# Ledger of designs, part 14: VHH binders against Acylphosphatase (acyP)

Target 1, 93 residues: Acylphosphatase (acyP), of Lacticaseibacillus paracasei (q038c3)
Amino acid sequence: MVKLAKQIVVRGRVQGVGFRWATKMIADNLDISGTIENRSDGSVFIQAAGEPLNLAKFVAKVKAGPNPYANVSTYEEQPLEDVPNFRGFQVTG
Key: E = the ipSAE of ESMFold2; O = the ipSAE of OpenDDE; V2 = 0.75 times the mean of E and O plus 0.25 times the DockQ between their complexes.

## First folded at step 12 (VHH; framework vhh_7d4b_2)

Design i2 (from c04a with Y57W; at its last look DockQ between E and O 0.71; V2 from the best seeds 0.00; counts 0 for: pae E 2.2 > 2)
Fold by OpenDDE, look of step 12:
Structure i2 (fold): chain B 93 residues (1-93), chain A 121 residues (1-121)
Amino acid sequence: as target 1 above (93 residues)
Amino acid sequence: QVQLVESGGGVVQPGRSLRLSCAASGFTFSSYDMGWYRQAPGKQRELVASISDSGGWTNYADSVKGRFTISRDNSKNTMYLQMNSLKPEDTAVYYCAKDLFYSEPGYSDYWGQGTQVTVSS
């Protein structure tokens, strides 16, 4: 099956709100592999790969906020051409 | 087994301060965002404050901004809530929470037993 991958940066109220682990749960449910981490600038960095339709659903949920406490004010993405060999979806930082 | 144990609650007069503590165990504390909720009688439980895994970012309910400070010591697996300038409307049971909320079905916050905070003259 064809997989797509994206690199994502979100800003807003995205740290201290359970964003990462909520995102992981969403990823796991959608069979999305990748990583998510908090950055020192307050943003969250995501690499995500999966089937195109599932990835689209994943992105939509991330944009909306993976839980009621999150508030994404900025969403940036770019294609990830060289997809690492992800071991599921991991919270890496 | 995840365990969260709150302490530090009590009865104080308005304007006084309290410091709550939450002792965490059974998980990698430093990997999770943490938070404080409170529930007053007859009211819904509400988020008071939250803090990122490293402690670098905090969030506060509007009603407590400028008065409450959330912090954590990952070396002690402990989260704190410094409550200054307490008001009667701060009276509630305060709960320590692990990883605030999952949007997907089947997951929810982990909670402690709560600690009572009563502010009255």
Scores: ipSAE 0.742, ipTM 0.879, lowest interface PAE 0.6, mean pLDDT 92
Fold by ESMFold2, look of step 12:
Formats: C-alpha cells, sequence, structure tokens
Structure i2 (fold): chain B 93 residues (1-93), chain A 121 residues (1-121)
C-alpha cells in the first residue's frame, strides 16, 4: 500500500518523561519512519511516515501515551503530501 | 558502554539535606531524559523525579514536591538531586536512570548501582 506521512504535535506531560525514546521504539516496531524532537514551548513534534494501517496504530499509541509516565492532553496532526525519504525513525532533538 | 554512578548518599537526621550526583558515561547524555528512582525495603522502585534532556522540564512525585529539586549539567554529564527537609520515609536506595525506567519488556533501561540514603534519629 501507499505510504502516508503526517506532522504531529503533542502537548501535556510529554517532555522529561522519556516520551521520545519510547515513541521511537513503537515506531521501529511498526516500521514507521520519521523524526521526533522536543520543542522549546514544551510540545513534542513528530514527523511520521508509513503504511496507512501501521501509521494509524502508531498514532493510537502516541495518543495513549507511549509509556506510563507520559500524558498527552492535546494532539494535533496535519498531512504531509510527499513522503520524505526518512531513514528509520530518529530522535533529532 | 553505558555507566551511571550515583554518589552523595549517607545517614542524616530528619530535617537535614543531602545532594545526590549521577555521573554518566558511554552515551550522549544530552540526548536523554533522566530520572531518579528510589527503592525502600519491601517496596517497589518508584520514580522520584525526572528531567528533560535540556533541563527545561521537570516532574516530581507528590511525596517529594517542594522538598527535592532535580537538575542537570550537560557539560559535565552529571544529574543532581537536592534533597531538603528529609524525612524517615525518604530512606531508600536512590538510583539514577538513563531514560525513564519501564516495567514493560523491550525498553532500554540503564541505571546505576545506587546510593543509600538513611534518615533516622
Amino acid sequence: as target 1 above (93 residues)
Amino acid sequence: QVQLVESGGGVVQPGRSLRLSCAASGFTFSSYDMGWYRQAPGKQRELVASISDSGGWTNYADSVKGRFTISRDNSKNTMYLQMNSLKPEDTAVYYCAKDLFYSEPGYSDYWGQGTQVTVSS
């Protein structure tokens, strides 16, 4: 199937709680490529690309919190038109 | 090889202070959230405080809020826990952890050997 890509911003108890590395583990298990980084305003920014079903599973896990210490209170997404050529899923900041 | 070495523990009277240090090596310290955990006899290990990779965001267990302060110095690869107004209930072995510890299998979790904190009369 055709890959989809999304930009995602999450807020809540998402920084300082191991969010990014837990999310990378989920992404790697679902063959999701992309990037994840902390933003200075306290949000976490994700670019994620993969097969539609796996991407939907990834989104569900992110919304639920990727580990027991995280709490996602706000979730925003928008599509990316062309899928960037990501190499796996990387923590970039 | 990842190593985390805690120091600064000791035996103190209630109301006193201690400062714990965690010296980190073998990984890019500035890329990881870090945490302090503690384990008292007969209890499960619990998260006490955590701090983002930049140091800009911190989280505390309710039992230590206002008494403990977590900090980090990325130029020294060191995390700290300032423990003020210590209570006997704070008696535990304190561990620093690279990334936050999970009970779930498959997550990478590294922590040190621990440093004993004993608060007794």
Scores: ipSAE 0.395, ipTM 0.740, lowest interface PAE 2.2, mean pLDDT 88
ESMFold2 (binder alone), look of step 12: mean pLDDT 81; pTM 0.827

Design i3 (from c04a with S31T S52T; at its last look DockQ between E and O 0.59; V2 from the best seeds 0.00; counts 0 for: pae E 5.4 > 2)
Fold by ESMFold2, look of step 12:
Structure i3 (fold): chain B 93 residues (1-93), chain A 121 residues (1-121)
Amino acid sequence: as target 1 above (93 residues)
Amino acid sequence: QVQLVESGGGVVQPGRSLRLSCAASGFTFSTYDMGWYRQAPGKQRELVASITDSGGYTNYADSVKGRFTISRDNSKNTMYLQMNSLKPEDTAVYYCAKDLFYSEPGYSDYWGQGTQVTVSS
């Protein structure tokens, strides 16, 4: 019943390599809700919410690169205190 | 249903140029990264170039960097590959791919039928 939420910024070879949709597939499989978008500085921004164990698995897969074409060189996160009412996991930009 | 149709292939002499097009339908083209792959006779399919959904970022295989340019026009649901300074080793069937999932089982809807590029004297 307890949900955690995080915002995440990743950098590296993360844009133009199918990162966002591969991450969505992982999120859907782990029942993680949230959003993912490319940012103009080359980073990918994620908001993710879910059951603590599944969220930890999601984070591990994102850090490792969600597909063979991605390379995550920098990973940053911080908590989201208020869990937004996300409708599944969506690619928003 | 997702459809990707490659065109623009042909037979050319070394040093010449070709421009490939990929016409896309059956999905919201502007929300997906896209890529060009190629498969030479007896070889595995390899990524040649990729481009973000917006077109803001591109990636290239080392073997084509500086010679090939990927681009897209989201208003026409079309991706392009400009191939300059073609070499015999560029001879392959070229495929466009939605979201770079070409290696997954049962994902035939994620790439097209291919267009042949032959570079020979």
Scores: ipSAE 0.110, ipTM 0.528, lowest interface PAE 5.4, mean pLDDT 86
Fold by OpenDDE, look of step 12:
Structure i3 (fold): chain B 93 residues (1-93), chain A 121 residues (1-121)
Amino acid sequence: as target 1 above (93 residues)
Amino acid sequence: QVQLVESGGGVVQPGRSLRLSCAASGFTFSTYDMGWYRQAPGKQRELVASITDSGGYTNYADSVKGRFTISRDNSKNTMYLQMNSLKPEDTAVYYCAKDLFYSEPGYSDYWGQGTQVTVSS
């Protein structure tokens, strides 16, 4: 099956609100592999790979906020061409 | 198994301070975002404050900004809520929470039993 991958940066109320682990649960449910981490600038950095439809669903949920306490004010993405061999979806930082 | 035990609640007059503690066990505390919720009688449970795994970022409900401070000591597996300038409307059961409310089916955050905070003249 064809997989797509994206690199994502989100800003807003995206740290200290359970964003990373909520995102991981969403990823796991959608069979999305990748990583998520907090950055020092207050943003969250995501690399995500999966089937196109599942990836689209994943992105939609991330944009909406993975839980009721998250508030994404800025969403940026770009294609990830060289997809690492992800071991599921990991919270890496 | 995940355990969260709140303490530090009590009865105080308006303007006074309390410091809540949450003792965590059964998981790698330092890797999880944590938070405090509260539920007043007849009201919905609401987020009061949250803090990242490392403590680098915090969030507060508008109603407590400038008065409450959330912090954590990962070496002690403990999270705190310093509550200053308490108001009667702060009266509630305060709950310690892990992972702060995931909306997807099959997953929920973990809560403690709560500690009562009563602010009254």
Scores: ipSAE 0.043, ipTM 0.449, lowest interface PAE 3.6, mean pLDDT 88
ESMFold2 (binder alone), look of step 12: mean pLDDT 81; pTM 0.826

Design i4 (from c04a with F101T; at its last look DockQ between E and O 0.81; V2 from the best seeds 0.65)
Fold by OpenDDE, look of step 12:
Structure i4 (fold): chain B 93 residues (1-93), chain A 121 residues (1-121)
Amino acid sequence: as target 1 above (93 residues)
Amino acid sequence: QVQLVESGGGVVQPGRSLRLSCAASGFTFSSYDMGWYRQAPGKQRELVASISDSGGYTNYADSVKGRFTISRDNSKNTMYLQMNSLKPEDTAVYYCAKDLTYSEPGYSDYWGQGTQVTVSS
């Protein structure tokens, strides 16, 4: 199984809008593993791993906003080379 | 079993204030964003305000900005909506919500029974 992993930071209206749990639902549906957390600076931090095609779909949905209330103004990502042994997709903070 | 119980509604004159409360149970309250929705007769339910898990970030509908304040006390598993300068158009049933609407299959919002707010002279 070929897997890719990414570290993602999103900004905008991404907290207080159900972003994290909506993202988890998307991840679960796409067999994406990883973590998502709110940061004190108002951003959301995501680590995501999965099959390349599914990961691309996941990223597209995150960029678009995982629900109607989210508004992503900034999207940043980088490869995650050392992939942690994720246990599903977890909301960690 | 998720439970959300709203309280604090009532009948007030324009310009007055109300404070709604939502008592939550059956889930890890501090892990979820929360929100208030309202539905007026003949209108669709609309988001009024939302608040992040820690309370650090809030969002408001344009129609209530500057008048309403959403807050939460995670130690009490309670969310609040302070409604000042109430207007007749604020008349609605107000609902407490766990998280917010998600369009993907398998996700559903949790709502309370609602509390009636009536603003009339």
Scores: ipSAE 0.749, ipTM 0.881, lowest interface PAE 0.6, mean pLDDT 92
Fold by ESMFold2, look of step 12:
Structure i4 (fold): chain B 93 residues (1-93), chain A 121 residues (1-121)
Amino acid sequence: as target 1 above (93 residues)
Amino acid sequence: QVQLVESGGGVVQPGRSLRLSCAASGFTFSSYDMGWYRQAPGKQRELVASISDSGGYTNYADSVKGRFTISRDNSKNTMYLQMNSLKPEDTAVYYCAKDLTYSEPGYSDYWGQGTQVTVSS
């Protein structure tokens, strides 16, 4: 199976609104592995890997806001070339 | 066993203040965003205020901005809602909730039993 990986930074109303755990639920349902953490500058940083179609669905849900309380105003991504062997999708910080 | 216990509600006149507390147990409190919700008779439960796991970021419904203040003390596993300048429309049962995520299959967020706040003359 072909797998892709991305690192993602989102900004907006993304901290204090349940973003990380809502995103983990989405990732688990789509068989996406990786990590998610709050950054001190108010952004959320994500590493995500999975089957291309599922990863695209994951990205779409993140951009739209993973729950009703979040508002993503800025979305940035880059390919993640040297991918760790993630064990599921973890909230790391 | 996750437990959330709200307290501090009561009956007060308009313009007065109340402070709600939410005592949490059965999970790592400092790892989760937290929120205060309220539900008035015949209305949907609504998010009133939320706070990040560290306490560094807060959010408020427009109807309570400038009047309500959410806070948390992670060393005591407790979240608070200071409610100033109370209005009759603030009358509701107030609930604290672990994690503000919307439901997906396997959603496990918990709500306390609630504390009644009644603002009337």
Scores: ipSAE 0.435, ipTM 0.749, lowest interface PAE 1.8, mean pLDDT 88
ESMFold2 (binder alone), look of step 12: mean pLDDT 82; pTM 0.833

Design i5 (from c04a with S103D E104S P105S; at its last look DockQ between E and O 0.61; V2 from the best seeds 0.63)
Fold by ESMFold2, look of step 12:
Structure i5 (fold): chain B 93 residues (1-93), chain A 121 residues (1-121)
Amino acid sequence: as target 1 above (93 residues)
Amino acid sequence: QVQLVESGGGVVQPGRSLRLSCAASGFTFSSYDMGWYRQAPGKQRELVASISDSGGYTNYADSVKGRFTISRDNSKNTMYLQMNSLKPEDTAVYYCAKDLFYDSSGYSDYWGQGTQVTVSS
């Protein structure tokens, strides 16, 4: 089955608001694999892979904010050409 | 087993200060964002303040900005809320929460038992 992968950077009110674990719950529900981590510049970095429709749903939920406390002011994505063999969706930092 | 224990509440006059503590155990405290919520009688719980896993990013409700300060000490698995210039409107039970989960997860996994703060006169 065809999977797509993306790397994503979000900024805004995204650290200190429960963003990473809320995003993991969404990813697990949509069978999205990958990683999520806080970066020292205040952004959140995501690598996400899954079936195209589910990945699109995942992206939409991330852009909208995965919980009521998050606010995504900028969203950037790039294709992830050489996809690591992710084991589920993991909070890595 | 996740445990969150709030302390430091009490009855104080307006304009005074209190410092709340939240002692955490049963999880890797330094890996999670944390928050303080409060619930006044007959009202829904509201997020008062939150803090990132490292402590580098904080957020406050408008009603408490400039008066309350959230902090954490990851070496002691403890989060704090310094509450200055207290007002009667701050009267509530204050709860600490793991990871700011806002839905109906209940007290057993994501909330402490709470500590009463009463600002009267």
Scores: ipSAE 0.487, ipTM 0.776, lowest interface PAE 1.7, mean pLDDT 89
Fold by OpenDDE, look of step 12:
Structure i5 (fold): chain B 93 residues (1-93), chain A 121 residues (1-121)
Amino acid sequence: as target 1 above (93 residues)
Amino acid sequence: QVQLVESGGGVVQPGRSLRLSCAASGFTFSSYDMGWYRQAPGKQRELVASISDSGGYTNYADSVKGRFTISRDNSKNTMYLQMNSLKPEDTAVYYCAKDLFYDSSGYSDYWGQGTQVTVSS
């Protein structure tokens, strides 16, 4: 089974708006594994792994905002080559 | 079982202040963003303010910016809304809300029973 992984940083109105748990719901629905956390600089940090098509869908939803209150102004990603052994999709902070 | 209990509402004159509290239980409070909604008679429920899990980031509706302050004390599992310079248009039932989330059925929140805020001369 082919899987890809990405490391993602989003900025904007991404904290205090239910971004993390909304993202987890999306990840769970798309069989995406990984982690999501709030950072002290106001950004959200995501590591996500899954089938390429599902990962693309996940990324699209994250970019659009995982709920109506989110507003992503900046999206950055890079390949995650060494994929950790994720236990589903976890909100870690 | 998630429980949210609002308090602190009341009747005040314009320009006065109120402080709402929300006591949360049944979940790891410090892991979730929280928020306040309000619903006036004949109007849709609207987000008033929200706060990140750690309290480091807040968001406000334009109509309350500069007048309302949302805060939280994670050691007490309590969220607050300091409402200053109250206006008649702030009259509504105010609801405490757990983390805003999106699922396959759409956007949803967990709510308390609400507390009435009435601003009138």
Scores: ipSAE 0.785, ipTM 0.897, lowest interface PAE 0.5, mean pLDDT 92
ESMFold2 (binder alone), look of step 12: mean pLDDT 82; pTM 0.827

Design i6 (from c04a with L100F F101T; at its last look DockQ between E and O 0.79; V2 from the best seeds 0.00; counts 0 for: pae E 2.3 > 2)
Fold by OpenDDE, look of step 12:
Structure i6 (fold): chain B 93 residues (1-93), chain A 121 residues (1-121)
Amino acid sequence: as target 1 above (93 residues)
Amino acid sequence: QVQLVESGGGVVQPGRSLRLSCAASGFTFSSYDMGWYRQAPGKQRELVASISDSGGYTNYADSVKGRFTISRDNSKNTMYLQMNSLKPEDTAVYYCAKDFTYSEPGYSDYWGQGTQVTVSS
């Protein structure tokens, strides 16, 4: 099974809007594993791994905002080469 | 079992203040963003204010910016809404909410029973 992984940082109205748990629901539905956390600078940090097509769908939904209240103004990603052994998709902070 | 219990509503004259409280239980309160919604008669329920898990970030509807302040005390599993300079158009049932509307399968929003806020002269 081919897996890809990405490290993602999003900014905008991404905290206090249910972004993390909404993202987790999307990840769970797409069999994406990884982590998501709020950062002190107001951004959200995501590590995500999964099958390429599912990961692409996941990224698209994150960019669009995982729920109606989120507003992503900036999206940054980079490949995650050393993929941790994720235990599903976890909200870690 | 998630429980959200609102309190603090009442009847006040325009310009007065109210402070709503939401007591949460049945989940790790400090892990979730929380919010206040309101629904006026004949109108759709709308988000009034929301607050991040740690309280570091808040969001407000334009109609309440500068007048309402959302806060939380994670040690007490309680969220608050300080409502100042109340207007008649703030009249509604106010609901405490865990997380926010999500369209994906399996997601569920949790609401309290609501507390009535009436602003009238």
Scores: ipSAE 0.811, ipTM 0.903, lowest interface PAE 0.5, mean pLDDT 92
Fold by ESMFold2, look of step 12:
Structure i6 (fold): chain B 93 residues (1-93), chain A 121 residues (1-121)
Amino acid sequence: as target 1 above (93 residues)
Amino acid sequence: QVQLVESGGGVVQPGRSLRLSCAASGFTFSSYDMGWYRQAPGKQRELVASISDSGGYTNYADSVKGRFTISRDNSKNTMYLQMNSLKPEDTAVYYCAKDFTYSEPGYSDYWGQGTQVTVSS
């Protein structure tokens, strides 16, 4: 069982549109752990960890917009080498 | 138990203003984006305005942009919609929503009872 982790920043119509809670539902369904928060610059910041195939599915759904009201115009990711001990997937801010 | 209670609707002449309120309870209000929807007779509900959890980001339907202002007071668990320059086409029942409602599996709907806004010539 190998888990991967990513740090993700998305921009676009991503705040004020239910993005974080829709993303949490996707993460919970795919057994992805991590955190998600709104940032003051208008971006949404995500830390996500899980089985590689499920993490790839999670990323695809985030890029596509986790609900009909969101629009992701930019997507940036970075591997996480040292992953915190996440307890499920939490909306933190 | 999540509760959302809209108020502030009424009958007004075109060009007048109304201020709607949404009182929220049963959840951590400050953690959720919130929205106002409206439904005119025989039409589908449509998103009118939405606001981020902090209040820092807002979105508006084209039909109301520049006339309506959404705001929130997280200390009072209340969201507002200031509706200026009202037109007959704004006549509808207005609903507040926790997060956003849509028909995808796995999403929960939380709606208030609605408040009627009628703009009569």
Scores: ipSAE 0.355, ipTM 0.693, lowest interface PAE 2.3, mean pLDDT 87
ESMFold2 (binder alone), look of step 12: mean pLDDT 82; pTM 0.829

## First folded at step 13 (VHH; framework vhh_7d4b_2)

Design j1 (from c01b with T31S; at its last look DockQ between E and O 0.63; V2 from the best seeds 0.00; counts 0 for: pae E 3.9 > 2)
Fold by OpenDDE, look of step 13:
Structure j1 (fold): chain B 93 residues (1-93), chain A 120 residues (1-120)
Amino acid sequence: as target 1 above (93 residues)
Amino acid sequence: QVQLVESGGGVVQPGRSLRLSCAASGFTFSSYDMGWYRQAPGKQRELVASISDSGSTTNYADSVKGRFTISRDNSKNTMYLQMNSLKPEDTAVYYCAREGWYPSGAFDYWGQGTQVTVSS
């Protein structure tokens, strides 16, 4: 099946609010593979790969906030051309 | 199994300070955001403060901003809450919590709690 991959950076109230593990749950439910990590600048960095329709759903949920406690103020993405060999969706850090 | 053990609670007069500790085990502490909750008698449990996995980001309830400081030492699997300028309304059982799964909440795996009583 055709897969797409994206590199994503989100900012706002995205750390200390259960953002990463909520995102993982969404990813797992949509069969999205990749990684998510907190950065020292307060942003969250995501690499995500999956079927185009599922990836679009994943992105929409991330942008909206993966849970009611998060508040995404900025969203940036770019294509990820060289897709790492992801093993599921991992919270890294 | 995941364990969170709070300590450092006690009875103090208004204006005094306490420092709570949370000892974590049974999971990779440095991979999780952590937080402190509190529950006063007859009230719902509320988030007091949270801290990112590395400690670089912190969040505070408006009621404790400027008075409480959350911190962590990942080498010791321990999280702290420095509580200064304590008020009677800070009286509650304080719980350590780990970043959790939605929709259950932002945090889960609370410890047994430690009692903080502020009274003159």
Scores: ipSAE 0.799, ipTM 0.903, lowest interface PAE 0.5, mean pLDDT 93
Fold by ESMFold2, look of step 13:
Structure j1 (fold): chain B 93 residues (1-93), chain A 120 residues (1-120)
Amino acid sequence: as target 1 above (93 residues)
Amino acid sequence: QVQLVESGGGVVQPGRSLRLSCAASGFTFSSYDMGWYRQAPGKQRELVASISDSGSTTNYADSVKGRFTISRDNSKNTMYLQMNSLKPEDTAVYYCAREGWYPSGAFDYWGQGTQVTVSS
């Protein structure tokens, strides 16, 4: 089965509202591997890899806000050229 | 076992200040966003303030902005809420919460609360 990988930056009310841990729960349920971290400019940076349909579902849930207290105002993504060897989906910062 | 213990509540006159504390244990405190919520009688629990894991980003409800300040000390596993210029509308039970956990139970991710009463 083919895996795709994406690099994602989200902005909005995405820090201090449990965004990273809600996103990890979604990723784990969809077998998405990768990382998620808070950045000092207020954004959240995600690397995500998985089966194409599940990755699309993951992206849709992130865009919609992964919990009731988060709000995604800006969503940007880039494909990753190669799929890194992630160990599950980890909150790294 | 995740444990959150609030303290610092009390009965105060309008215009006075209180400082709430939340002592955390049983998890890596510095890895989690944290928040203060409040619930007045007959109302739903509402977010008052939240703070990112490093402390660099804070959020406030409009009703408390400019009067309340959230902070954290990751070396002491403690979060704070400085509450200035208190009003009767601030009367509520205040809860410390670890953001990112969806309740399947009540106690381990929410404290028991501390009562704040603002009245003449």
Scores: ipSAE 0.218, ipTM 0.592, lowest interface PAE 3.9, mean pLDDT 86
ESMFold2 (binder alone), look of step 13: mean pLDDT 85; pTM 0.855

Design j2 (from c01 with T31S S56G T57Y; at its last look DockQ between E and O 0.73; V2 from the best seeds 0.00; counts 0 for: pae E 3.6 > 2, grease 24.3 > 24.2)
Fold by OpenDDE, look of step 13:
Structure j2 (fold): chain B 93 residues (1-93), chain A 120 residues (1-120)
Amino acid sequence: as target 1 above (93 residues)
Amino acid sequence: QVQLVESGGGVVQPGRSLRLSCAASGFTFSSYDMGWYRQAPGKQRELVASISDSGGYTNYADSVKGRFTISRDNSKNTMYLQMNSLKPEDTAVYYCAREGWYESGAFDYWGQGTQVTVSS
């Protein structure tokens, strides 16, 4: 099966609001693998891989905010060409 | 198993202060955002304040902004809520909460709660 991978950075009210674990729940439900972490600059950094349709759904939910408390003001992404061998979707920091 | 234990509640007059503590165990505390909820009699549980895993970012309900301060000490697996200028409408059971997924919320585990009563 064809898989795509993206590197994502989101900003706004994305820390202290349960963003990471909500994102993991979404990822798990869509068979998305990867990692998510809080950065010191207040952003959230995501690496995500999966089938193109599922990845698109994942991205849409992340942009909208993974829960009602999150508020994404900026969204940036780029292709992830060198995809690590992810084991599920992990909250790494 | 995940455990959250609140303390520091009590009965105070309006304008006074209280400091709540939440002792966490059974998980890697420093890896989770944390928060405080409260539930007043006859009302739904509401988020009061939340704090990022590292403590660098905080969020507050409009009703407590400028009066309450949330903080954490990851070396002690403890979260705090400094409540100043307390009002009668702050009367509630206050719950410590851990980041997670709930169908209607951002947190998944709560402590047993600590009663805060503000009355003249």
Scores: ipSAE 0.624, ipTM 0.840, lowest interface PAE 0.7, mean pLDDT 93
Fold by ESMFold2, look of step 13:
Formats: C-alpha cells, sequence, structure tokens
Structure j2 (fold): chain B 93 residues (1-93), chain A 120 residues (1-120)
C-alpha cells in the first residue's frame, strides 16, 4: 500500500557501461517508478519509488551492479519527502 | 528501426593501425552508452571498449588498453575505434553494440560486424 521514494547517487564504473538501461530493466521488473541520469561529475543519479520490499530489492541489485560491466564503489541515498508521481522508470539524461 | 553498421576493417600487418566506424540509425544515439565487441574464431564474444552517452567516460579490456581509443561524435550518430599497434591476437570480427542489460546474456542491438585480420 505504502510507497517509499529515494534519491540515489552511485559512483564507480557506472558511466559508459550501460548502467542506466540495465537499471531501467530491473526497475520495470520490480514495478519501480522514477528516473535515472548520468551526471557531469561521473556519477549516476536515480530517483526511485515503489513498494518497500520491491524498492529494497531494487537497491540491492543496483548496489551489486545491474550488469557485469558496472561496478558501484560508492552508494548514497536520501529519502524523498514529497513522492513525485512518476510514470514508469525513465532514462532522462 | 535500430541499425548499426560497422566499417573500416581490413587485412594489415602487425604493428599497423586501423580505424573502425559505426554508423547508427533508428534511435536517439546520444542517449545510449555504446561499445565495441569482438569475436575470434572458436572464442566467445568479448567487450573491447565502451563509451558513455556523452563520450566523457570510457572503458577498455586489459588486452587493448593503451593501444585502442574509443570515441563518438553524437552530431553524426557515429562511434569510432582507433586501433594502433595491432597484433595477430586482435584478429576478429568487430561489432558495434548498444549497451544494455547483460544478466540474461542478451545485448540490446549489434551490427553484422567488420573483419579485422592482422597477419604478415
Amino acid sequence: as target 1 above (93 residues)
Amino acid sequence: QVQLVESGGGVVQPGRSLRLSCAASGFTFSSYDMGWYRQAPGKQRELVASISDSGGYTNYADSVKGRFTISRDNSKNTMYLQMNSLKPEDTAVYYCAREGWYESGAFDYWGQGTQVTVSS
């Protein structure tokens, strides 16, 4: 019933390795909505919302690397106070 | 309809250089990370190099680091692989690929490939 939302910043080997599109596939399979984008400082920024159990699974898969070419060396998250009305999970940048 | 077309392959002597090109169409090229893969006879396909959507970040297989350079020109929907100091071990079909989910062993899209042969 209750949805949680987070914003997430990951660093490491996360750009140039198909991270965003692999993460979108994971999000779609777990019914996670939100957005993902490459940032100019080399990080990947994610906003993710969904049921608590599925969001926890999503986070675990992201931390483990969503494909074999990605490596997440740092992971930061913050809760989102106001949960946006995301429509699916979109690669935005 | 996604299409990836490789060009620039050929037969060269060891120590020489080649530059491969990948022309992309049917999708927003600037939104995707891209890669070059290769497959030698009797071997599995391997990642050679990859590049972020903006071109700001690159990755290389250890066997080509320092010799190969990946680049892209988003205004021309084209990705490149500059291959210097070629060795016989670089002989393979080289594929341009759009990066995606690897868990299932599936790549999103890739081209027909271009042959690179390094021999005397």
Scores: ipSAE 0.225, ipTM 0.567, lowest interface PAE 3.6, mean pLDDT 87
ESMFold2 (binder alone), look of step 13: mean pLDDT 85; pTM 0.850

